# VHH binders against Origin of replication complex subunit 2 (ORC2): the designs that were tried, part 2

Target 1, 363 residues: Origin of replication complex subunit 2 (ORC2), of Arabidopsis thaliana (Mouse-ear cress) (q38899)
Amino acid sequence: MEDIENIEEDEYGFSRNYFLAKELGGASKRSAHKLSDIHIVDEQELRETASTIEMKHSKEISELMSDYKTMYSKWVFELRCGFGLLMYGFGSKKALVEDFASASLTDYSVVVINGYLPSVNLKQVLLALAELLSELLKCKRKSSGSLSKGQETFPSRSMDDILSFLHGPQSGDKDCFICVVVHNIDGPALRDPESQQTLARLSSCSHIRLVASIDHVNAPLLWDKKMVHKQFNWLWHHVPTFAPYNVEGVFFPLVLAQGSTAQTAKTAAIVLQSLTPNGQNVFKILAEYQLSHPDEDGMPTDDLYSASRERFFVSSQVTLNSHLTEFKDHELVKTKRNSDGQECLNIPLTSDAIRQLLLDLNQ

## First folded at step 4 (VHH)

Design a14 (from s12 with V105Y L108M; framework vhh_6fv0_2)
Fold by ESMFold2-Fast, scan of step 4:
Structure a14 (fold): chain B 363 residues (1-363), chain A 128 residues (1-128)
Amino acid sequence: as target 1 above (363 residues)
Amino acid sequence: QVQLQESGGGLVQPGGSLRLSCAASGFTFSNYAMYWVRQAPEKGLEWVSTISTGGGSTYYKDSVKGRFTVSRDNAKNTLYLQMNSLKPEDAAQYYCARGSDEPGYYIMTKAPSYMDVRGQGTQVTVSS
């Protein structure tokens, strides 16, 4: 019965083996290795070794988790501004995201979706969200005194009707919302186009704020430009935890995020295409410099500023620093000091990958 | 109530076979990955096998790989472990465990979380 072979669950195999093998090698810099150069290792062996690595680095991991807790106030502010938060990085983000919600979202109703479960049902979730919003609105009306009797029940016939209810009026209170946490928005039950479109529409509802995690290297391919910029309105947060996938790993074997920390031109291109045209052009200047100067540690920041200003891509150092902060946040660029003490910028990709990236951007 | 009831253990000769069963009740069995774990006298709990919700993916401890086969029947809410070529080191109390008791979604701050993920077990003894 060769047709009983389930190849669907093998989709993440290479990515998980790659990232765990890099951890086993003791190299903490992702840019040090090519994905094509990795040797496939047994999944059970990887699980056991990953647990050992975590125990060995417990102090560093504890410090990392403490650093993330200092960011919680910023993440709450970003949600209140209407952004969706997208968490990526090596290791399970389940405990981190749940800690964030428990510690910092206590003033809001929080619904958690376990996207790593193959059986998760979005319509049931939408119905639960509509019921929650209905109760919140009734509580607010009761505080106002008089209640009117009529058809108070939300429509439950179609997803479109439910989403319309969750969206609410155009001039609604922007601080009155339900937070939705999606563990593995790239999970088996959610990664189909219809489910992703439903989640994007949900994220754009005035009464909904979204916090999601991803672990799949192809997760950025789930979304078009409208979904990223207008519906999800993603802010990307790199939050490696090095925590084992104790729950997710059973349903979603050792899924590993590639995110914007791209060792492939394709992932970098997707992130870069989400940037402003001026940001893309500043990146192109850096990439072209690096290809023409392969023996250097990178492009001096002053040289990048001069070139960018001559081409009117930036008007001031502040504008350049804004682009550089965005590049660093997305792991597209790293900084290093050269032998002269100058700050230099480096794209952590191979020359071939940079050439392919430039071709994709010039089309 | 969530319950897991193991059966099928017993005394077997080295090289023999046993089939363990685990009857699940009190939850939607098809929504959960399942585990087999074992504990030998004066030893710690040891993971043996995992099966995905649909049964399409199976994982095994290296020492049992090729000898043990995990399977499930979601229509009968039953998990199985077929054990072939049994060795003395396989002698242990075998437990059925639910991989996650988490629902597909829940409301934080208003949902209690209780986990009872392991049954009473079934004893496997391997001796001549």
Scores: ipSAE 0.404, ipTM 0.506, lowest interface PAE 1.1, mean pLDDT 73

Design a16 (from s12 with S52N V105Y; framework vhh_6fv0_2)
Fold by ESMFold2-Fast, scan of step 4:
Structure a16 (fold): chain B 363 residues (1-363), chain A 128 residues (1-128)
Amino acid sequence: as target 1 above (363 residues)
Amino acid sequence: QVQLQESGGGLVQPGGSLRLSCAASGFTFSNYAMYWVRQAPEKGLEWVSTINTGGGSTYYKDSVKGRFTVSRDNAKNTLYLQMNSLKPEDAAQYYCARGSDEPGYYILTKAPSYMDVRGQGTQVTVSS
């Protein structure tokens, strides 16, 4: 059953997506389905799909962007209701989210955080947000009455003091808030637990609304149930763009990140050299099959077992499973269901990288 | 005066090779990531390749991977694109572009382009 079984999804990711789908209902079930789908598609397939769609359906991609613009009013309404917006889907969402903010959030102050940069400093961002809120409160009160000197207090101390100011009821205006856009909230500078907790606390502040994007398949694993439902209060928006990661790609790996093809092949070669001769030979059977069948979803596990058994590389299903577990632990092999519902094994490398590995192993 | 000047384009047969160069002036070249982009007649700009400030990280459009190699010489303020096994679909005006020095955060008044400066381009024509 290809609709029910997800072989590549880890236990924690599967459980979290399952509970999200159950708790949030129809729209969130659809969103959870699409999040689950991200975990089962390898990097090579994502890149090949994007290239094919770009070449064949450039007009359809333009129409997708146009369709998203019709959703902007709904996204603004959701922000005004206190929800955080989480944007996910294949391709860079940087241009889409910034277009949304520039077109639809002009009545609000917007701070953009480039989470893909290692140089991001959350304390500096929090200080900037506090300064903006202080200025907004002064401007609104001048329109409504006079201010005393004592009411121009700016928090300049700890992160807790800054977050308290951003949360506090210093404003009489129900729509007084700052929008924070976070490109790649799962980025290198932000993915640590302390930074994620700070962002969750920021999202729960009454004067802050959050719009964030994610590109990594493991991004949902950053958050516990409290963070998702009570602090971020996420609404999940599936917005594939198929746009290239021109800026983000310079600073951090793409979704399903493995580094460059050459670096991935080098890492795989080192791992393969550490395997038993029988393990190497099982991998060679899989690699040769994949090179001979480039349009297939990989080698059926039963076919790999039959070939390995026939050549005396494995004595039982247990022996094969031992090799497959080792391959999976080192990310040499991924599993998925094909169109026939059979379990298939795939090497997540380009055909050229696989050919190079086979040459190196035959040395 | 910030300027980017491309050169090295021309007419080549399918399967041939060209090396494009981009001479940068008026800014500290080594502080910026650099891009190659192209535009075929009646089509929009298409990203081709990215190289980081130090040259250690490179990225390519899938259709050019294995055929094109981007490199840079920070001492000479020059960006290069080595194009091998050229195909008719590679025919386009090629531009080098400077990446903006992206801050960790900013206040959105106008969405900054990740490519803030482009050269005048160099024409690549592929015909047999």
Scores: ipSAE 0.373, ipTM 0.500, lowest interface PAE 1.4, mean pLDDT 73

Design c01 (from s11 with G53T S54G; framework vhh_7xy4_2)
Fold by ESMFold2-Fast, scan of step 4:
Structure c01 (fold): chain B 363 residues (1-363), chain A 125 residues (1-125)
Amino acid sequence: as target 1 above (363 residues)
Amino acid sequence: QLQLVESGGGLVQPGGSLRLSCAASGFTFSSYGMAWVRQPHGKGLEYIATISTGGGYTYYSDSVKGRFTISRDNAKNTLYLQMNSLKPEDTAMYYCARHPSTGYTVYTKGSFDYKGQGTQVTVSS
């Protein structure tokens, strides 16, 4: 899966560099650049450039989308063969995947999961899928009136019982399945191991076919070999769209990192609001340090302990470690080793996102 | 207070056209999948069309595919149904409906958590 990750990184880098060179109309120097040769682009300038580029590239983007439409019949065939489809590439794939489903999956029941939202509830999705499958089986006029009545108890069943029903005995009718579309299967509500394992089990059900998109460079690391080859049974499709990410408010990420900085900040704010006041204050110390030291790999753990202890937010190393474990579990903080081999803590957000988080916490 | 207000229904001749509108208020319209459903006199509710939050995905029942077009304007909090080549069988009360969750949407035959008061469409000579 490392090979696929490396290929994806190369393709993202190539597409981004090609786009910038073609649209901004300049030959890049191959020699090492000096800082004095770099022009700083502000947010307004970036937005103005993005608006200009959008108009010039509307035809090329339309042609790219038309090319993808020629692939739709193949994608449907792959789903019928039992493969999951995984869409990746630069830009939002939401519109492309929705167009594919609208154009090519009309003969099937379709359920769309918006994995980019923190409100996704997989049990509710599984219940909806079980109800749809029950209705589809009823339409086949199965000789089981009494059994159909029994299946109305789905809301009281466990996740395992629902997944067993969705798997069922293999039918001779290969066209009896529900298509599940997952926008951003690597999204904030879904990226935990339990949710990923549930989705993998769902994908392996005989009555389910999965189409998913990813935007995070580390998304392939969510899955082990069994999940990739036996449960999801992924076919990887490179489909760069250059479509805008709504959360960034710009058409392309010239200066912005891949992923959702604003969405991550909002998710972090919700988590932080659930923490104890001492936990919030420990996080604020780390955030303030990082904003004051932007060129460092993070705050040394010993320095965080000393600062937190001095302000009476922690009474011991055990208390600090409890807060740090909670931060790490929610991906609010990452651990790095500095050049001296010391453990350092880093908030994996931009400086602007951290400032917004601190403002939201102080309300 | 959640409200869906349908309009645009009326009496039309077979082969005619109508455009239905649904004005939404009391919730973040752009966050929800929307649908049009209809109920002929003395019959059950029939799914007609579903549209995604951004309007990029649409699904139609076989009875209206190729004749009806669902669309939305998130800036105006309004859902539309353009109805062409109307048939007497299209005579029904038409309802605007909202999906119960922002996290997932069922884009074929599904249940929706709120339905408006409806607008009557009658196709007759």
Scores: ipSAE 0.200, ipTM 0.619, lowest interface PAE 3.0, mean pLDDT 73

Design c06 (from s11 with S31Y T105Y; framework vhh_7xy4_2)
Fold by ESMFold2-Fast, scan of step 4:
Structure c06 (fold): chain B 363 residues (1-363), chain A 125 residues (1-125)
Amino acid sequence: as target 1 above (363 residues)
Amino acid sequence: QLQLVESGGGLVQPGGSLRLSCAASGFTFSYYGMAWVRQPHGKGLEYIATISGSGGYTYYSDSVKGRFTISRDNAKNTLYLQMNSLKPEDTAMYYCARHPSTGYYVYTKGSFDYKGQGTQVTVSS
């Protein structure tokens, strides 16, 4: 078993990036632990600190990567035995897992799921897996239309039917499975209970093997004992890389930080592009107000309603509230009370990020 | 607004080399995995090679493994395919393709939401 203390530490809400940043600042002195000395490090500062540490310890990091490559044969053997592989540890594991798949999984079909993207659709993934398995089963037969009839009558109407097909009758000692790589199985599109149960059922299918990574401190709380030991059948691999989160960090902010300005702006742009034109225009009114009033706590809700109604973007308070609910659900807007007790709406981005976001919306 | 423009095709003799380029615009290039697919005259689409958004992972079909190299320059929004030891059976229309925005991709089969107009590669003596 991998060191479980790291998982417990993550469960209690302490980010490895936070502790790494603090260690860079000096010796761990409990006598110097004071509230006035505690500085909340934002995500950008954490990334810069991690990058500095990587450059300083490049030899040790290179040795870590080399050590992981010697483990690839063992990881393949574990997959062949029916285990799921769960990669955890400090830094992005995307490049490591991709290198593992490229070097060691070439004899298998590989499906990669980028769980850090909000646009992940498990139903489409399951359909792709079923089609891929259907083709693999046909190719393993020497000849005969009669033998392929069962595959041609393949059921693909519901997720339950697809999962049943992927489970199928177990083959003997044959390596007949599809490897599913999930970058950030704890990501925003996947962390809901229904998606996690679907992934657990998928992992338990005889024709599926799972390799996943986690970065969220609460990731272990996604799974009950049955999921961990019977469905995912996880082998926990502690694989710190100290690599920066260049891609996933755009979509998956660190728990300790509320998200960097650049990361939040890019994520917000993607969400806004999915909104109706009226919804986008209501957001633009709020953004322009905030840029014109940088010292205020945000735009009063009544003022946003008046401006939106005057421009015919909303017909009623109900229509505005539907847009505001959507904004809040995607963390595009937060509510705060000003000094006068009024409810105000605030875009949790810097002025520079809001300007960039408005430029992106006009492309 | 999304565009993929292939270039670099032409007539080449067996054993020769050719480099294809694909200029991407209208989307954030580095966020998406990209692929090269080809279609011989009168046949279906054939998957050739895939590269991840970061360039950290590449996968090739067995027919081209060891002969073709896929690469990308995210600063220039350009995808490349270096083709060496070309054979007559490599004759096809070559397309640049983008992986779906659904957050997944398949290396062995390929699944794509957009492809360009193509560039013709003809290998004959």
Scores: ipSAE 0.075, ipTM 0.440, lowest interface PAE 3.7, mean pLDDT 73

Design c08 (from s11 with S31Y Y107F; framework vhh_7xy4_2)
Fold by ESMFold2-Fast, scan of step 4:
Formats: sequence, structure tokens, C-alpha cells
Structure c08 (fold): chain B 363 residues (1-363), chain A 125 residues (1-125)
Amino acid sequence: as target 1 above (363 residues)
Amino acid sequence: QLQLVESGGGLVQPGGSLRLSCAASGFTFSYYGMAWVRQPHGKGLEYIATISGSGGYTYYSDSVKGRFTISRDNAKNTLYLQMNSLKPEDTAMYYCARHPSTGYTVFTKGSFDYKGQGTQVTVSS
């Protein structure tokens, strides 16, 4: 059972082919003759069916992308009206947002922020935006001096001074703005409160228009009411793409070495808050064990069951398995085999993230 | 250490085509936005095309829009510029340029601070 779950996690192709074979083979045999049932469906026929399913999926996605392209003029109009655009939905929105900018924002200066990279530096971005705006305003006014002086002193100015310059207000600048595209505004380097406040302030600047994407259902928790309604002024666009996130992972060499790039303490906290009190307590036992045993492959499943049973959080193995299935579905825990061959559970988060998560659950 | 080597320039008649290449080394190519810039004899730099690190976003100056195509092959660390319907006004030294940062890219004039030695394009009868 557990071996099947591990195969599905480790081998993407196996999971897909299993479902395809099951659809093609009719009623599945649960005996040693399962392989002969698969052999009844010619391997060439199975490949042709998989190709047909992939082709149908690709056509549906292509139609979806074409539909979004018809919306581009409306999105430009919304930006000109002073709204921020927030793109959400299943799949990477990077290609869609880049296509929109390439096709529809050519009349504007565009700055793209790669929020999926841990190395993004908002002060450098603000300096670049200020320098870009000063050159744009210089062309309109035909006067140097104050703009040149501003450029010369920008590296020594505070973030507040830079944001004040980006806001304005300058006379005759009604249609003068820079479009800032933020891929994954909920990304690792940007999701801290200070960075989100800076982005919200940037979005409220009269010379800035923001287009952003989010990939986490928890992204709305990054913002208070003031940020959403007064600073970002979001228009929400549901744009599922079903595109893979593989590009983001390739660009995270350090974060990739640390485990899951998608899983966060905030994501885990929301999932855990939706669980029953007994489910939360079972997770706390696992978390406490992992913090106490950092050099181990995780908590043995038998030990988790014994501890949970003693504290009356589970009444049977079935009850524990129900909680573990929920944890695995939300990527809160992963299964590994230790050096002794025992099934062990580990939380794919840093020790600091686990400590923060436990604090959040006790409030 | 950082190196950009342009190639593919030459003499071509009006209406002709050329494909420029830029071989990049000494940095993680796919992390950086890249540009093609040109400089006519005795004149300033003109930014003609910009491409994001992934290749998903491209920008073109109005003078080349519809005629030139910027592209990249991140596996080969190579930037390309396909130039069609060439005009005498396209005569210039063409440079490959790299954006200074990986975390953000400015898609317009003045954001690129490292350029190669260049490749000459001459459009003449």
C-alpha cells in the first residue's frame, strides 16, 4: 500500500501509465495475471492512446491560451485605469504573463521581477525603477538638473525617498507609468512582511502599474485589508494554464538542496488549522520528535502510533492511517526507509519552519 | 572571466537576411536577460531586442519590429538574432549584452552593462 504511494511519488510515468492501463483494461485483475491483462493491450496501442490523450490535453490548453489572448486588450485597459492585475489558477502562469507583456505592453517600459529566485533584491529593483522613471520624465520635460541630481543621489537615498519619487506627483504625467511584472509575488524571497509591504507601496505609486502571479492558495494571507484595497487595488484573474513548474525549480540551486521549494510553514499552518484537533496533535508529536532527533531519517510509524495511542489521539491503526493520508495529500509528511528498513515519516521543512509552525498552531 | 563572443555579421544586400550568434561563457546563461544592441559608425548605442532568461518574454524596438527575431538556446549558452528584410539603416556594429542582475530584468534601453566585442553588419548594394 505504502509501496504503491512511494512509487506514485517517485515515478511520475508509472502513476500515469497505471491509470491509462486501468482505463484501457476494463475490470482490473488483482491476481498474478495482472501483467497478462496489460499484455492484452498492445504496447503500441497503449502508446497511441497515451499520445492521443496528451494531444487532446494539449489542444484544450492551446484553446485556453487563445481565449486569454482575447482578454489582453481588457487587461491593458484595467492597468491604465490604475488597477493591479493578479493572475491565479492551476499551473505556471510565467509563460502567459510573459506573452501578455510581449504582445500588449510594448508601448510601456517593463520591469520583470523573478519572485521565484531567492536572490531578488527589492532595493536594487526600486533603484532601477527610479533611474528608469527619471530618464522617461527627462524626455518629457527636456530639463536635466533635478532629475539628474536625483539619479546621482539615488544609491544613497532611503527606500522611502525612492518610493516618494516613484509616486510623484508631476504635472503632465497622466499616462506616464512603468509596468512591473512580478512572477510569483508569493515566492521565497518576497513573502516576508517587509518585502510585501514594499511591493504594496510600490503598487500604490502613480508611476507604477503591477501585474503579478501567485501559485499558492495561501497567497491572500500575505496581505492585510489596506494592502489589498488601497495599495495593490487588485483585479483577480482566474487563468489556469496547467503548465509545469519545472523552470522555477531549475533556478533554485540552494533552495532545491534544502528540500521542497513549494512547501512553506504558512501553507502547512493553514492545512493543519483545517484538520481535526486529533489530527493536529498527531502532527505535533511527529514535529516534536523531528526537532529532538535532527540526525535521524524521521519518526518510525510504529513509534508515532504508540505515542498517539497513549495520548488518546487515535483509537486504531485505521484512524492513524486516515491522518497520515491527509498529511501526505497536502505534502506535510514524506515516507522514507531508515537504515534498519523501518518506515519513517519526516516533515520536509527546516527546523526553524517547524518551530514557527508549532507556535502558530498554539495560538 | 565573463565572455560574450558575437559572430555571423557580414556584407548583405538590401532585403537580405543574416543570423547573428553570441556565445556566452563564465556565468549561468539561463539566469540572465540578454539583449542585442547596435552602434552605427559615429553614433550612440541603440537597443534593438531584449529577451528574458527563460526566453518567454521578448521586446523589440520599433525600427526592427516584424523584421528581427531574438531567441536563445540555454543548453548551448547561445543568443541569436535572426535579421530579415535588411535595410541600409541597419548597418552597424552589433553587440550581445547581458543584464547585470538575475532577480529582475529591465526590458528597455540602458539596463545592460556588459557587452562583447561586436560583429559588423553592412547592408549595401
Scores: ipSAE 0.393, ipTM 0.727, lowest interface PAE 1.9, mean pLDDT 74

Design e01 (from s12 with V105F Y114W; framework vhh_6fv0_2)
Fold by ESMFold2-Fast, scan of step 4:
Structure e01 (fold): chain B 363 residues (1-363), chain A 128 residues (1-128)
Amino acid sequence: as target 1 above (363 residues)
Amino acid sequence: QVQLQESGGGLVQPGGSLRLSCAASGFTFSNYAMYWVRQAPEKGLEWVSTISTGGGSTYYKDSVKGRFTVSRDNAKNTLYLQMNSLKPEDAAQYYCARGSDEPGFYILTKAPSWMDVRGQGTQVTVSS
């Protein structure tokens, strides 16, 4: 019976091995180096050696994990240089990131955020980080006297006060920081724009270093250019593990197929939630027009302006053009000239996807 | 009052077996994941095993896989740990612990925050 299970697994193993090879052949965004040669077993070979299939697959995964452990010192160095580390690839990265932190970050305080939980509270996280930094600075500064850890640290305990404290007056000591591990930074409680902006601000604090993982192909769409390059300062690490999502999978979908209608609507919704209320309302006018006129090339720009002005969402052509620039930058709309030579705006989604998107925006 | 009471520890020779029990009271036992943790004199608190609320999922520390088996009887409010092929390195005070809801965050360098109740422990000694 185990032989039958192994044969059935091997039958589907070729596509898995192809995807594994494709992922393992990828270089990091900032580094194109090969640390070691990673052995992958072809489906045909697995079928011929059924009695040793588990052994070969286990060896390949063990070799992959071993390769990651040789990179730990480099990852620590990157954190010391001020970079955020972003871990991506097929499989749960929870065990890998926690092993990295336990083995290589022993000289630092480490706070772990379980972003896959819908109940995570960033205010409590920031408060805990402020208390940790307060104790760390008190130990480093021998002349601190009798200063209470709660006194003058964050007078109002507002998010802004706490973040200001975590940033500090100047970043002269590059070795004095707290490491924050975020499992699934794209998770349910964290994926809203306010939470992502808070995490980006946290990452830019001189006393904070961030190590995060992502499991969704659309996770990069959570961040604008400023967040990526100036706040998170991401170094991307491709670290497929093929480990099961035993905990994370309970709270959100493990993987979404790229290009699916549901995923496209979800991607657009994430971007749209980051827009101003007036911007969202202008987009709704365009979406409603497109659903009412499915056989047209899109909504004429002049008609969108008239409708938006009539509902007080824009006061001038300049204001509308600002919204349209934002939509085009995020690929929410495309411009095309109709048969009459007029500039028309089109949302490159199916009618069902647009309908779902509008429902999601009203919740 | 919430209480956990461990029993079944003792002196055993290398290669021997022991079965630990944990009697729970003061809460709805079947609503909580349960843990076995241990502490040797020279080491900190070490996670050994986890069992889900219904007993359908079990997890083990790598060094005890294949040797230890965790189980539970929700009708008797009792958690068990069957320990086979005991090694000298398994000698420790063993504690039964109740899981809280998985925390949104925790400090890695501190004691695990997902354990909100722990018993008094039962001593396991392995010697020839």
Scores: ipSAE 0.357, ipTM 0.485, lowest interface PAE 1.5, mean pLDDT 72

Design e02 (from s12 with V105F Y114F; framework vhh_6fv0_2)
Fold by ESMFold2-Fast, scan of step 4:
Structure e02 (fold): chain B 363 residues (1-363), chain A 128 residues (1-128)
Amino acid sequence: as target 1 above (363 residues)
Amino acid sequence: QVQLQESGGGLVQPGGSLRLSCAASGFTFSNYAMYWVRQAPEKGLEWVSTISTGGGSTYYKDSVKGRFTVSRDNAKNTLYLQMNSLKPEDAAQYYCARGSDEPGFYILTKAPSFMDVRGQGTQVTVSS
């Protein structure tokens, strides 16, 4: 009998909680639904407008592609310095990266990995890289007049053994390396943790240089701090092309392909990773203030300067203004005047998105 | 004429199963890797599965692994997709596609070409 009473009490409590949740959720859902409908309509209209603008600015797009070609010598220099190059931005980067490799990497062996294909097998790629390096080292030894020892078979080697061979100081020539191009390093065959760790280890090999592209919004979540700063050693290149995703778009969803003016935590994270440590810390002060003062129009610029100065992240108003210009150029921060006429800074992201950014920066 | 014709779509409840077929004509079916791709309403085209020329290698989108099985019958020029434990997220127009021999990797000497033929599709609706 006690069990029956407990069941009745549980049912009553469930019903009460259900009705309370429905009443609270109904008002919120109605408001959210209205906002979502407005956003959907605006997004469709913006997509139509963007298509029209794109057609009108075809000459400017052609000039943009020409501008990228002037950067090729700098990208080669960065690869020679040991950096990995990470290409991001609206539109397919496949043709741009392949043009770069064909035009500017002719002095090097180039292996292209189509990361958007599910059929990519990293062990086969590593074996091919080992064979290429072996041939390059044989040519160097032949030039030196030294005898070549009998070669080990690579097909019977573990991935660790192959990576060790690619990493070892087999050559004293710092300009002796193989370039690896990875279209969509965030692609379906590559996005698992083991594959990403293998690619990071590959990128850290002295005989390997990496050029990669990303399109998926979750790409930054693939890598920890060690992978980003010590293994890949990424230089981030913003290279919007406005080119269609004719091949890549078939194999995984490309959220960035549609073009959105709405700022996301992941888009902000990509920009923040390109900033100086002091710039990141100034942004963190602003973000923490905004989360602590949700009812305000933003952080007063004078308050941000005082806090940044006190923590030694800026030495002058000029230094702060340089950071603020960078933030505004990337739409990380917007300016608004409060009721007192003070200039206030606002991060145009939801509180949840700002919290996620701070977690990512503090890990 | 090269043609791909899909069939087997329909309305199914969540947790249900469907088997899609693709009849190929106008080319040597056994010489091509084949693909299943899908497009949900108001979304872009997305890859679902790949099968090698002989059927010895199969690949799947992570969200369908363990639920979908791709197979082929080269004697009948037919590609299949067995879909089990269907979810609302699987609702889409499903297309059969012929691919080129675009390799997963290559030494840069000449640009490969990819996916030159796609069928009209078959609609899969998952509704409770």
Scores: ipSAE 0.406, ipTM 0.501, lowest interface PAE 1.1, mean pLDDT 73

